# VHH binders against o67189: the designs that were tried, part 28

Target 1, 350 residues: o67189
Amino acid sequence: METTIFQFQKTFFTKPPKERVFVLHGEEQYLIRTFLSKLKEKYGENYTVLWGDEISEEEFYTALSETSIFGGSKEKAVVIYNFGDFLKKLGRKKKEKERLIKVLRNVKSNYVFIVYDAKLQKQELSSEPLKSVASFGGIVVANRLSKERIKQLVLKKFKEKGINVENDALEYLLQLTGYNLMELKLEVEKLIDYASEKKILTLDEVKRVAFSVSENVNVFEFVDLLLLKDYEKALKVLDSLISFGIHPLQIMKILSSYALKLYTLKRLEEKGEDLNKAMESVGIKNNFLKMKFKSYLKANSKEDLKNLILSLQRIDAFSKLYFQDTVQLLRDFLTSRLEREVVKNTSHGG
Key: E = the ipSAE of ESMFold2; O = the ipSAE of OpenDDE; V2 = 0.75 times the mean of E and O plus 0.25 times the DockQ between their complexes.

## First folded at step 11 (VHH; framework vhh_7uia_1)

Design q3 (at its last look DockQ between E and O 0.48; V2 from the best seeds 0.00; counts 0 for: pae E 3.1 > 2)
Fold by ESMFold2, look of step 11:
Structure q3 (fold): chain B 350 residues (1-350), chain A 120 residues (1-120)
Amino acid sequence: as target 1 above (350 residues)
Amino acid sequence: QLQLVETGGGLVKPGGSLRLSCVVSGFTFSDYYMAWVRQAPGKELEWVSDISRSGDTTYYEDSVKGRFTISTDNAKNTLYLQMSSLKPEDTAVYYCARDDFWEGSPFDYWGQGTQVTVSS
């Protein structure tokens, strides 16, 4: 079965299909997110998230099991991220790939959703195991909405709040965000707050207020504060990022990437490697980024970075496997780090 | 319990007109955006029009502007689509849907659809 995400959403929640395994992919990731949110609401405690880069083969197959921990045969929704990373673990193990396909083909009571964060190309969809999933399950694509529809959605939101947006200002905003709905949601809410009393939004005002998030500038500020151990400010920036509509999993991915790069650089530095060459080996070529990474290396010991990585892995695991709120877990982490800072500051000073 | 039921489809010649109705039960539809969405044979679902929660503001896809009019009757919990100057390209199944796009629930409830065919 091949279908679009709106067609799939329309039928799945009224008359569920016979197929049990689906691949979700596409350019319009907002629509995948909203489908999964509705799925999570429907299934509650029977909604399970797996991350292919974090689980073993045995854990993966156990999670697809028809057996309920509490003895019931209740239908579950199993959502799998980073499936490509799981497939890399199978590598040259042709027998294990055949086992995977057999397990997926034989899912009877649960629904399994294999989620990609991009649009898959025809070659990828024609490769096993996805070729087999297309046969016994379904491929669901979230196509990009037209630019005109995105423009109308943005304009509708401003008009709902009584805000008159000049045409040049609207076009600038759309081009600045690249018609990206996740970015647009962030910038539109900020602009609505800015224009709440004026009720008019000009090009100059959009230029002053709106940001591009394509380089993840706001997430960079959070990561910078955390790595420089300003946990109180980091917590405030985190709350701002969430209110602006930045997805918490994006925050976790960037922070984890930085932490791993820093740990690698610490080890190369201990071996006596040239720091500039080491930075380029982990993909840091921009002089501004090199300067920032040097400051992070100065602020964090190898042990600090190891403990950070372990904490991030724990947060990610609890978020993915146990339905716990990623944002709250990250807040708890920062609060714990801030409390340790307070303990350091409570020594007698006079 | 919650239902959306479309009626009013049929066969018309190019240049003709039809009025579609969508009767809603199980919620007060003035609390939501309501939309018309269509699907031509073998094509993707295409948003056609929607109407604000108040009923005051209407929005249309470019190809139907000036030909289609969306409206509501809150007393009857009914959404309408008045279609005129119909073209063969308008041939589709027309669905009414509840839309909460910016709040993260785009087209969360659908009707069964009504067929519109424009042919000589």
Scores: ipSAE 0.382, ipTM 0.767, lowest interface PAE 3.1, mean pLDDT 82
Fold by OpenDDE, look of step 11:
Structure q3 (fold): chain B 350 residues (1-350), chain A 120 residues (1-120)
Amino acid sequence: as target 1 above (350 residues)
Amino acid sequence: QLQLVETGGGLVKPGGSLRLSCVVSGFTFSDYYMAWVRQAPGKELEWVSDISRSGDTTYYEDSVKGRFTISTDNAKNTLYLQMSSLKPEDTAVYYCARDDFWEGSPFDYWGQGTQVTVSS
C-alpha cells in the first residue's frame, strides 16, 4: 500500500514500522529531503548512504548484510540513491534480481530507504524488484501540494522577514518556478537577501533578481547555465556553490538527470513524437520546466547531449575510481568547453 | 515525549459552529508554526490554517477563509480552531500539527485527531 510522506513520517518517528524496506518517490522532492534530513539527525553515525551507480553488487550485499550480523548493534538507516543504475548493473538476469529481492526481504535489523528523485510510474512500481518490495515493505509518495498552499508558504516566508511582495510579483515568481518547492526555496531566499534593505518587492525587482547570477548559489542555476552553454557564468556559479558547501555529487546528480532527460527528448523528437507529451513522459510536467527544457533542446544537438552524458560519466568514474576531485573535474570540463566555443567564434569571424 | 491532543469535534448541522482545541506537551508551541490540517474520507491530508510563532500572523486555505479562525493561548499551551458556517464539505478528521515548513519540519508532529461531521 502506498503511503503519503506525511503519514509515513508520523508513523516512522512515533511508532516504528515493522517493515524494513521503503521506497521514497514523488514529485515533491523537498518533502523527501526534509524527511531524510530528520532521519539523518535521528540516526547520526548510523545513517549510511549508498550510491547505486557507485557500489558494486558485492559491496551492496555486504552493506545490507553487515547490518544484520551485528545483532547487538544500534539500528541503522541505509539510504540508497540511484537504485535504477544499480539495477542496470545487475543486468537482466532473473537470478540476480531474485537474489536482490531475497536480500531486501531478509533485512531485519536496519531500515532501508530506496530514494528516487522523481515520481515513479505505475509500470515501474509494478516491475521487479519494486513490485516485491511493495509486498514486504512500503511505498512512500511525496505528492505535489496545492498551488494555493504553495502560494501561502511563499507568503509566509516573506512575511517572516517583514517583506511585502506585490501580488503580480508573487504570481510571477510562482509561475517562473513552476511551483517547484526546491526552486522556490532558493529564489525566495535570494529575494529575501536582496530585500534586506527593502520592505517591498515589486514585479520589476523580482524579474531582475529571480534566476539571476547572484552570490547565492543555486545548483539549478548552474545546470541552467551549463545547458545553455554559458560556461563562463557556469564556472562562477560552480565556485559559489562549492563555497556554499554544496556537495559536488549533488550537482552531478542533477546535471546527469537533466542531460539524460534531454537526450531522451531529443531522440523522441527525432522520431516525430509530440514534445509536450514526451516531456511529461520523462517527468517534466510543469510549464516552466517545459519552457526551460525547450530552451535546452534548442541550445543542444543530439551529439552535444551525448557528449555531455559521456563527459559526466567520465567525471563520475574518475571521482569514484580514482578519487579525483570532482569539482576540479567539473571545472576542467567547463573550461574545455569554453575554449572550444572561443575557437569556433574566431573561426567564423574570420 | 511530544504529544498533541485534539478535542472539540462532533456532529453539527450545516451553518453551525465548533471550536477545536489542541493541547501541546513536550515542547513549546510558540517555537513553531502551528497548523490545522484535515483529512476527509478517501482524500489526502489538506492544510487548513497556520499561525505564526508569535501568534500575530494567520494563514488560511481559501475554502475556509472568513469562516475559520486559528488562535493560541500561550498560558495553556493550546491551539484553537474556531469554525463557523460549517459546510458538509468540512467533514473530516482534524489534526493539529507543527508546520515549520521551510525549516525542514513540515507536519513533523500531529495528534490523533478529532472527528468533525457536518450533516443535515
Scores: ipSAE 0.785, ipTM 0.919, lowest interface PAE 0.7, mean pLDDT 87
ESMFold2 (binder alone), look of step 11: mean pLDDT 78; pTM 0.789

Design q4 (at its last look DockQ between E and O 0.70; V2 from the best seeds 0.00; counts 0 for: pae E 2.5 > 2, unsure alone 61.7 < 65)
Fold by ESMFold2, look of step 11:
Structure q4 (fold): chain B 350 residues (1-350), chain A 120 residues (1-120)
Amino acid sequence: as target 1 above (350 residues)
Amino acid sequence: QLQLVETGGGLVKPGGSLRLSCVVSGFTFSDYEMAWVRQAPGKELEWVSSISRSGDSTYYEDSVKGRFTISTDNAKNTLYLQMSSLKPEDTAVYYCARDEGWESFPFDYWGQGTQVTVSS
């Protein structure tokens, strides 16, 4: 059977289906998480989690086939994360996949939920063992909620706490998180804590507070400004980071990582890979980061990125080889770029 | 036993009006936020409108703003959806639902639904 998580949840807790094995996947991971929370509440001590990357093959099959020979056993809910890693452990042999499929088909006393952290493609769903699970079990998809529903949920939560959020602040927060409910819940809780006495949130406050729980958020602001070639603001943010005690090697690590990813994306684009797939291949899955990386790619040529990488390598080498101040080397780089922009404007204006 | 019973569906011409009702039993109506959701054939479930416990806050999907009005009658444990300026794309089964909000699975209980068909 194939169904949506809303329809599945509607019937599962009242008139459970005869099928016992289900695959949960989809773009709206929040719905999967809340469904599993309700499942955990129902099954209590009989709610079991297996991690496919940690559990042995024998432990996996024992957990699925476990029954009491003597006495009554209650129905259990077995939730499997990282199933792809478990499949990798099994290898590619047809015999091992047939054994797995037979075990899954023979689950009769328990429920088994195979949980994916993304939406599966049709090709993935058509391959074994998931093809067989679709036949004797079910495939449950969690599709995205509408943007307006997500906006309503966020507004409702702020209203419950008596907090007035300005409209532009709300829109900024929604765009910043890409309407991702998992990220929104964390940021909204932080903003509620911030605004607990004042009871109002403005755009400037949301900009200041969102993603501010990690020191790396401030480093990402510096990297953003540098990659968009706003060297004057980048210098100011760099000075702030250093005054707050951010280690310059942390700044170099993140900036170098971004520069290398951007260069790789340029080369993958030349090879014909679409940008969204290329971004996922270098670990960029968050909608906010995808939006930022698209802007970085637009602002920087392949030659710009090559020169940036070479400059960062030189800064790293001089820091380590000659024990020169990494921060001053970064300042010198940014100042040189800013001075080049000033000279160009003055020459054209004169 | 908890029940949500939708009525008031039917066939209506484009531009017409219809009022849906949902009578609730098995829980105190004013303790919960309520919603209307809909599903057209072959489409995903779509949130239409929600109303706060107090009735003071109403929320609407963009496609129905200005055309639909959600309301309650707490004395009768009844949720309403007044539908105006109906369009063919409003054709769906409409369900009333209890909205558990952000902390749990959204729409934990649904009614049986009432069919709305907008056609010339």
Scores: ipSAE 0.464, ipTM 0.810, lowest interface PAE 2.5, mean pLDDT 82
Fold by OpenDDE, look of step 11:
Structure q4 (fold): chain B 350 residues (1-350), chain A 120 residues (1-120)
Amino acid sequence: as target 1 above (350 residues)
Amino acid sequence: QLQLVETGGGLVKPGGSLRLSCVVSGFTFSDYEMAWVRQAPGKELEWVSSISRSGDSTYYEDSVKGRFTISTDNAKNTLYLQMSSLKPEDTAVYYCARDEGWESFPFDYWGQGTQVTVSS
């Protein structure tokens, strides 16, 4: 049975479920992240994260089995990211999927959370192994909140800080962020910081501050700059993000996701598909995001996007396999791109 | 143990009024923002109204604005929802919830709920 994240959160922390394996998916990733943060707090050292794109099949099974064999050990929470990638690694062999399902079904002492960064389609949920997981575990969905609720959340946050926001300014902010809670949180925090000396935020101020490169750099700003090929600014923002304690893997995840979506969109465009429809098909429904993605598509050729994806894959591989500094790899990547652009500009000016 | 107990639900005709109450135990509700949420059959949990910690600010969903009033009695540790001009669309289980906003997890705790049915 599919449950909402609100119901699940309530039940999980008050009356632990009998089921041990859960799939978390949905449009509102902020809620999932918030839940996971609480989970991490609850479990502390017994909170384990697995990356499906990084972990081998053997390692995966070991991780799940070790948690079951030591019956005397404290209950653990195992969170699995990029499960789809793991499945791809397993291949199309029916036996492998069956093994996986069996392992998941036999989880008894620990909680396993399979986290998707998007809303799963019905077809995905009806396919193995998720179909089986739904039978012995739970499917949890994080749906978007109402626009009204989101608006009120934002207003409340400003009010708590003693800040008044003009109605037009608020509407602009909401539209600009597409009512995305993650984006809103970041932008609101920036605005709060900006308004530390001012008790009123005007439309002009919001326009100036929102999505601007500030000391409080958002991962999305970084991604935006990178995709628009402002590598110099991207480097600066990267440093800021790291200084703020943003994990480089989080940056990579978002960047990879965007790059893949863009590549897909580029391919669809080449096939003559409607861009708006195509964007929706890859989960871009917000008008603001659509606008951004259109800008990214204009700024990048298919080849550019392909190269970006390959570069990101390499960075990921080097980070995971060779334990290289992900931040340094990103810096190197940006620097390399910057150098190439400079050379191109000098060759045409001449 | 945290406990939220909702009461006051029932069957009412369209245009009628109901007053819901929520008694809080195990924590001081003045330390938290409190909310009313509702869930209709086959629908998702819907935010209805919130009240600030101080009680000075109230927030409402557009669909209930002007018809519903949220309030608190600190002495009784009780949250209220005065509902007027009720509509069939208001039919739902109503829950009293602790509203942590986006700082933590929205509606991290709520009670068993009280059924409100608006029917002719």
Scores: ipSAE 0.546, ipTM 0.823, lowest interface PAE 1.2, mean pLDDT 86
ESMFold2 (binder alone), look of step 11: mean pLDDT 77; pTM 0.789

Design q5 (at its last look DockQ between E and O 0.39; V2 from the best seeds 0.00; counts 0 for: unsure alone 62.2 < 65)
Fold by OpenDDE, look of step 11:
Structure q5 (fold): chain B 350 residues (1-350), chain A 120 residues (1-120)
Amino acid sequence: as target 1 above (350 residues)
Amino acid sequence: QLQLVETGGGLVKPGGSLRLSCVVSGFTFDDYEMAWVRQAPGKELEWVSSISRSGDSTYYEDSVKGRFTISTDNAKNTLYLQMSSLKPEDTAVYYCARDEGWESLPFDYWGQGTQVTVSS
């Protein structure tokens, strides 16, 4: 049985479930992140994160086993990201999948959260090992909120700060963000900061401030700049993000996701598929994001995107396997790209 | 211990009125925004209305705007939802919930709910 994130949160924090393994997925990733944040707060040092793309099969099983054997201590929350990548590592061998399922089924003392960064398809949920997990654990879905609810959330936030937003300004903001809660949160915070001296926000002000490079930059601005190959500004924004306390892994995750989607879209275009349909197939449904992605596709060749993906994979590997500074690796990457662009421009006469 | 107890539901004809009540214990309205949410069979939980901590601001879903009124009695620690001009589409279990906005999951705690059925 699939449970919504709201119901799950209520139950989890008030009456701990008997089930120990949960899959978190959905279109509204903000809600999942919010839940995980609360989870982290609750468990503190007993909050563990595993990265499926980083850990070996043996490491994975060890981590889960250790968590199970020392059951006399405080319950632990184990969060697993990039589980799909882990599954790929396991291969197509039936025995390996069975082993995995057995290990997951035997988790008794700790909670395991398998987190997907997108809504899973029915086919995925009906396939092993998720099918089995659904039988002895739980599937949790974070669905998108209604437009009306999102609008009200934004209004509430402004009102709490004593800020009045013009109706057309609000509509613009909502449309611009595609009603994405994560983007809205960041933009609203920027606007609140901007309006510290002003109690009314106009359409012109929102247009000027929204998605602008400021001291309080967001990850999406960074990604936008990077994908549009404004590497100089991207470097500045990166520094701002880090100073703001944004975790580099979060940046990498979003950037990787976008890069992969773009590459997929590029391939589909080459095959002659309709771009709008293709975008929807990769989870890009709102018009604003579609516009952005179109711009990214124009700015990047298939080869560019491939190289970007490879670079990101390398950064991830160096960060996770060799414990290199992710921020520095990103800086190096951007600097390298900037240098290449300068050379290209000089070679073509400016 | 936190407790929310919803009452006032029932069977009503289209165009009729109901008043829902939610008695809250374990916290005060001064500290939390409150909301009404509803869930119809086979449908997702949907937001209906919210009221600010001070009670000076109220918010409504478009489908219920002009028909429903949310209010609080702080002395009784009770949240109300006055429903008028009820429609069959309003049939659902109604829950009283704390509304944390977007800082966290919007609804972190709600009661057992009260059934509202609008039928001719």
Scores: ipSAE 0.373, ipTM 0.756, lowest interface PAE 1.4, mean pLDDT 85
Fold by ESMFold2, look of step 11:
Formats: structure tokens, sequence, C-alpha cells
Structure q5 (fold): chain B 350 residues (1-350), chain A 120 residues (1-120)
């Protein structure tokens, strides 16, 4: 059977299914986390976790075996992480795969939840053992929550604690996390602790407190510095982002998005479009973002933005086609721009 | 016993209007935030709208803003969704739910649903 995690959770805790083995996967990992938290609450001491990368094949099968609890029949919930790593230990031997499928098919007294940390592709779901699990058990997908729902959830949490968050502070937080609810929950809880006495959060306070472990490492700060042509500081922030594990593709994605929006805005202004309406047409509706984009437009000519876009396209192409280090290509770009700025600033007469 | 019962669904032509009702028992609205959610055929459950405990704050999914209005009648323990300018893509089973925020996702308490069909 295939179902969504919303529907599965609704039925599982009221009228549990006869199937005993389920695969949980999807883009909205927070929903899987909340389901498993409710599961742990229900099963208490009978909730067990297996790590597929840490446990041997025989220990794995022993943990899934039927058991009787002294004093009666007591079902357990068995949660398996890193199942892909367990499958690697199993190898390609047909007999071992057949044994795995047989064990999973014959689970009768316990529930088994195979948890993936990503959305599985059709090919993965069509491969054994998951193909067989789909037939005698179930596949449960956790689909993405909408941006509007995530915004409402964040606002609800602040309001619950009596905290007034400025709109630009809220938009900054949502954009910085990419509407990732797992990250948002952690950052919002820190912001609530910070603002518990003052009861108001400004943009500057969110910038200082959010991601406290990485407060000096911020992709949007890098983009801001680059677009305002502070290449020296941009280089320092870039190095910090990489050292804290920010993937260079994330950096390229955000920077490219901003550059393309700015170039579009320049072209719309040349056509006589009102700047505020033009900004809304490319998705910039918040006053804070409008002010930042106005600053970027002032700092960059249309030719500057065209050259930036071309440079970003070259960096992306060299990374993909020539397997060159994206970070080093970005450094080289920034270093070249900084050197040009130094030459421009030197005294001619001296 | 906590129960939520949705009514007011039906068949409507595009551009038409409906009002959905959700009668609750076992709690009152001023103790909890409430939500409407919907599930179109073959699609994931979609959050539609929420209303704060006080009734003063309302929130809407982008696709329904300006067309749908959420409200409550505390004397009748009833949640409403006034739908107007209905489109074929609004066709779904509509559920009411308690919205306890991200700690209770997807939802801890929700009803059996009422069918809304928008077709020519």
Amino acid sequence: as target 1 above (350 residues)
Amino acid sequence: QLQLVETGGGLVKPGGSLRLSCVVSGFTFDDYEMAWVRQAPGKELEWVSSISRSGDSTYYEDSVKGRFTISTDNAKNTLYLQMSSLKPEDTAVYYCARDEGWESLPFDYWGQGTQVTVSS
C-alpha cells in the first residue's frame, strides 16, 4: 500500500493497520520526526531503534524476530535508521536478499518502520526489498508543507509566547532557513529564549542570535557583501561558510537567484515599469527585501549584473564539466574583483 | 470524547459559493486554534486556513486568500469556512482540525471530512 504520512498517522493511532512493515520517506522530514515522537510516546520501553550501519546481519534479524513478553502479549515498535547501509552489508547474494524479504514478510506481532532521510525515487521503491515491502506492508511518504503553512507555524509559536516579531525579521529568518521547519524550530526556540523579557524581535537581533553556532557564517551576508562590492569581507565570509559545512551549490543557488532578479529588475526599469511593482513581479514583496534590493540596484549597473551572471555561469560550467572546485573558482572571482578595486584606488600622482 | 463533524459540502458550479461548518464536542474554540485542511483526489493533504484562539488572527493558504473566510461561533462551538469564487481546483474533501502548531503535526484531532465538488 502507498499512503501519505498525514493519512497514515490519522489511522495508525486509532485503528492500526494489519500490515506490520512500513517505509517512511519524503521531503518533509519534520513530519517523520513528529510521527516517530508520537510512536515513542505510545510504545515507551517497547520502542526500539536499530542502526543499519552499526548492527550485524544476525543481530538485525534477531531484533526483528517474534518475541513474547512475560506476563502477556506486548507489541513493540522497531525503528530502523540507515537501512541502506544494512543493505550494503547484505551484498548482492540472492539468498541473503530472499532471507531479508522473508523475515520482513513474516513480522506479525511487532511494527517495523524503515526510515529514510530523503525522498526515495521510483527506481529505489521498485527495487527489492522495498518492492516487496510495498506489497505486504506499506510505503508512507511525507510531502512538503507549503511556505504559507510554515510561515503561519512560526508566527503561531512567537504569538504563543507573546513575542512580537518585526516583519523584516520574520522574512529574514524564513529565507535564511529556506523554510526548513527542522532548522526553524531550533532557531525560533533560541529567539524566544532571547526575547522572553523584551517581547519584541528586530531584524538586527535575529541576525545576531539565529544560528548562534554559525552567527558569523551566513550565506545571505555573503551575497549582501558581494552585491555591495565589499569583496574583502565577502572572501572572509565565504571561507567561514565552507569551514562550517555550507555546500557551495547552496551559495551558488542563492547568489544566482539574486543576480537574475536584479538583472530582471534593471530591464523592467528600462521598460518604464514602476520599481515597486517590478519587485513584486519577481517575488520581492517584503519592505526589508525591497530596501536591500534597492541598495543592490544602486550599487550595480546592468552591465555589472550581466558580467556577474556570466561569471556565475562559467563557475557552474567549470565545476560540472571540468570537475574544478567551485569554492576555489568563487575565491578566484572575488580575488580578481578585489585586485581590480585596489588598482582603482591607488594614487596616480604619487 | 473529542469529536469534530464537518457539514455543508456539495456540488457547486465554478464561481459559486458554499459555507462549511464544523461542530465540535469535548473542547471549546477559545481554548484552541482551529484549522481547515483539504485533500484533493490523489494529492497530499493541504492546509487551507487557521484561526487564532481569540478569533482576531486569521491565516490563509495563498491559493484561497481573498476567496475564503474562516470564522467561529463560540456559542455554538462551530467553526466555519465561507468559500466564494470556487474553482475546479478547490474540489476536495475538507476537514476541520485542531491546530496546535508544529509540535502536533500533522494534526492530533481532525474530523471525517465533507466533500466539495466544483464542476461544470
Scores: ipSAE 0.541, ipTM 0.856, lowest interface PAE 1.9, mean pLDDT 82
ESMFold2 (binder alone), look of step 11: mean pLDDT 77; pTM 0.783

## First folded at step 13 (VHH; framework vhh_7uia_1)

Design u1 (at its last look DockQ between E and O 0.44; V2 from the best seeds 0.00; counts 0 for: pae E 3.2 > 2)
Fold by ESMFold2, look of step 13:
Structure u1 (fold): chain B 350 residues (1-350), chain A 120 residues (1-120)
Amino acid sequence: as target 1 above (350 residues)
Amino acid sequence: QLQLVETGGGLVKPGGSLRLSCVVSGFTFSDYEMAWVRQAPGKELEWVSDISRSGDYTYYEDSVKGRFTISTDNAKNTLYLQMSSLKPEDTAVYYCAREDLWEGSPFDYWGQGTQVTVSS
């Protein structure tokens, strides 16, 4: 079965297919992410993400089973990222590849989505195990949206907010991002926030504000919320990042980097060093970032930052030493912090 | 709770005209962008046209540009597609759909469709 993601989404949510295993690939990765977002909404806690570079063969096959200790007998949606890395762990051994194909063929009560971050070529689709998946399951392609369609989508979003965008500013933004909707969504929303009071957006302003680093911007939003102790929103953003295929190690790396910089700044401030110079010494030169880091320093004591660093080191160690799910460890950390805030907002009475 | 109901399809000769209507309920019509999409026999679903939530921006697939006009009547919660100079290639089931690619909800609601047949 081969189909486009638009056709697949139309039929999947109204007349579910008999096939149970699907490969999602394509040039327009944003469409895959939007499909997975709707899938997450439908399946809720029965939506499971697997990382092929992190899981063992046994964990993989257990996750594809019809039952789990937490899910009962309800239908699940299992989403697999980095499947190529999982295949590398199996190596060229024909027996292991045949076992994988057999397991995939025998998925009965769940849906399995193997997600690629690029468009696969004919050669790749003709290789096992994907050739077999095409036979008993389906191949779903997310073809690129036209540049005109993308331009209109962006322009509509600015006009919704009453923001007049100069034509050269719009064209610069589209060119900067390469018409990439994932990057465009983040940059446009940032520009809308920037222009919310003035309602006009010039070329110079877009050049100053917009960046071509969409995945890091998403993770920076999560880090911002966590460091400002908005744990409820941080949990929502974390879930979105994972559902959209951002690797938990990337999240941990950026969060750890920020935590270490903040702790260093606290120490330099205690030694009497000028805060602006201290920030430049740890690589924070942009005035917007300086403003954000000042906010983080205000919200977090030195002890808060020490405890955060230790917690992140523990999460990393437990993930590696006990092979525990990094995402769940991070979610548990945030949930614990949120529950502590709820307790502080209630009184004992008398 | 949400309903999108397409009407206005039918059999028409080449060069003819039809006006499709889509009446929506269960959401604030002007808060979402709306689209017409179609599926010809044996073909994939393709976008025909869409309109911004304000009504100020329209987009047309190249093969229908200049022949089709999308519009809305917010007071009636109705989306329209005026089709003219119809060709046999326009034969398809036409759907109206609510979409928000920006917020990750492409085609989150759509109707049952209305058949348009262009033949001699």
Scores: ipSAE 0.260, ipTM 0.653, lowest interface PAE 3.2, mean pLDDT 82
Fold by OpenDDE, look of step 13:
Structure u1 (fold): chain B 350 residues (1-350), chain A 120 residues (1-120)
Amino acid sequence: as target 1 above (350 residues)
Amino acid sequence: QLQLVETGGGLVKPGGSLRLSCVVSGFTFSDYEMAWVRQAPGKELEWVSDISRSGDYTYYEDSVKGRFTISTDNAKNTLYLQMSSLKPEDTAVYYCAREDLWEGSPFDYWGQGTQVTVSS
């Protein structure tokens, strides 16, 4: 059985289901997170989180075992993240999968929420053990809200605060955040704080404030400099961003998104597609952003963009797999590029 | 005690009109966004309409746009849904819900619902 997160919430909080194990997934992670927040509030100390990538098999099964050392028969909510990683740890042995299924099937007193941070594919849902697990309580899907709905939510919030946002500014904000509600919430709050007594937010203002860590430092400035191959200035801005406490992964996320879009656009352009239409197809609708992306496309060859993507993937991998310093990796990347540019300029000037 | 009570549902012919009311108690109406949602038999819960805290901003699903009007009376702590040009596909249980999606608490309180049946 598949149900939406909204339907599930209604049922769960009004008439708790008899089923105990649920799989949560979807594109709109905000909705899942908000549900979990409510769940946490409801269960308090009886709210437990398990990380599938960190927990051992033994620990996992112990956590699911109803034998609370603490004799209190209180109903618990167990949330499991990174379940896929846990499954990988279990391996391909049929016996282990069966054990897992058996354990989860026998959960009687506690609620278990298996949470995926992305939308699961049909193939994944149809594969064991997830197929069996999903059959216990069902699949809860957080479907993505329409862009229009999200836009309206943002507009509503601004309006409630007496703030009018220019259409271009709003579009810019929405595009920059990729219509991610979690990110939008943060940025909108910042903008509201910035506006304080202002009744109108302009594109320039949004550009300056959005994803900024200070009045003068913006992540998008960094990305802009990098994509325009001003590596020296990019390095300086990077240092500033880090000094102000911006998380390197945030930088990587934005940069990766832009790089991928640019690469896609470059390919479409080579195929003879209309660039404006192509930009819209990748979510670039704002005229200002279109202008910027055009400049990025001019500044970068297809090979440049490919190399950039590969470099970013490498940085991401080294950061996640080897726990290397993401900031240092970014610095190294920029330094390397800077050195190459200097060499090119010296070779052409001589 | 927080309570939402829907009224105004019933049987109506296609093209007819109904006005739903939701009386709220236990909280200040203007502190929250309010929404109408509906659930037809065998279908998922559908977001029909919502209204801002101030009552100045409204949202409608495309299927009801131009036909339904959401409004509030703060003095009466009452939410309204004026439905016109009703269609058989509008047949559902309609719920009044407190909404706070931005703050992370969408539909934290619901009424019991009121049945709307559109049939010839």
Scores: ipSAE 0.519, ipTM 0.811, lowest interface PAE 1.0, mean pLDDT 86
ESMFold2 (binder alone), look of step 13: mean pLDDT 80; pTM 0.811

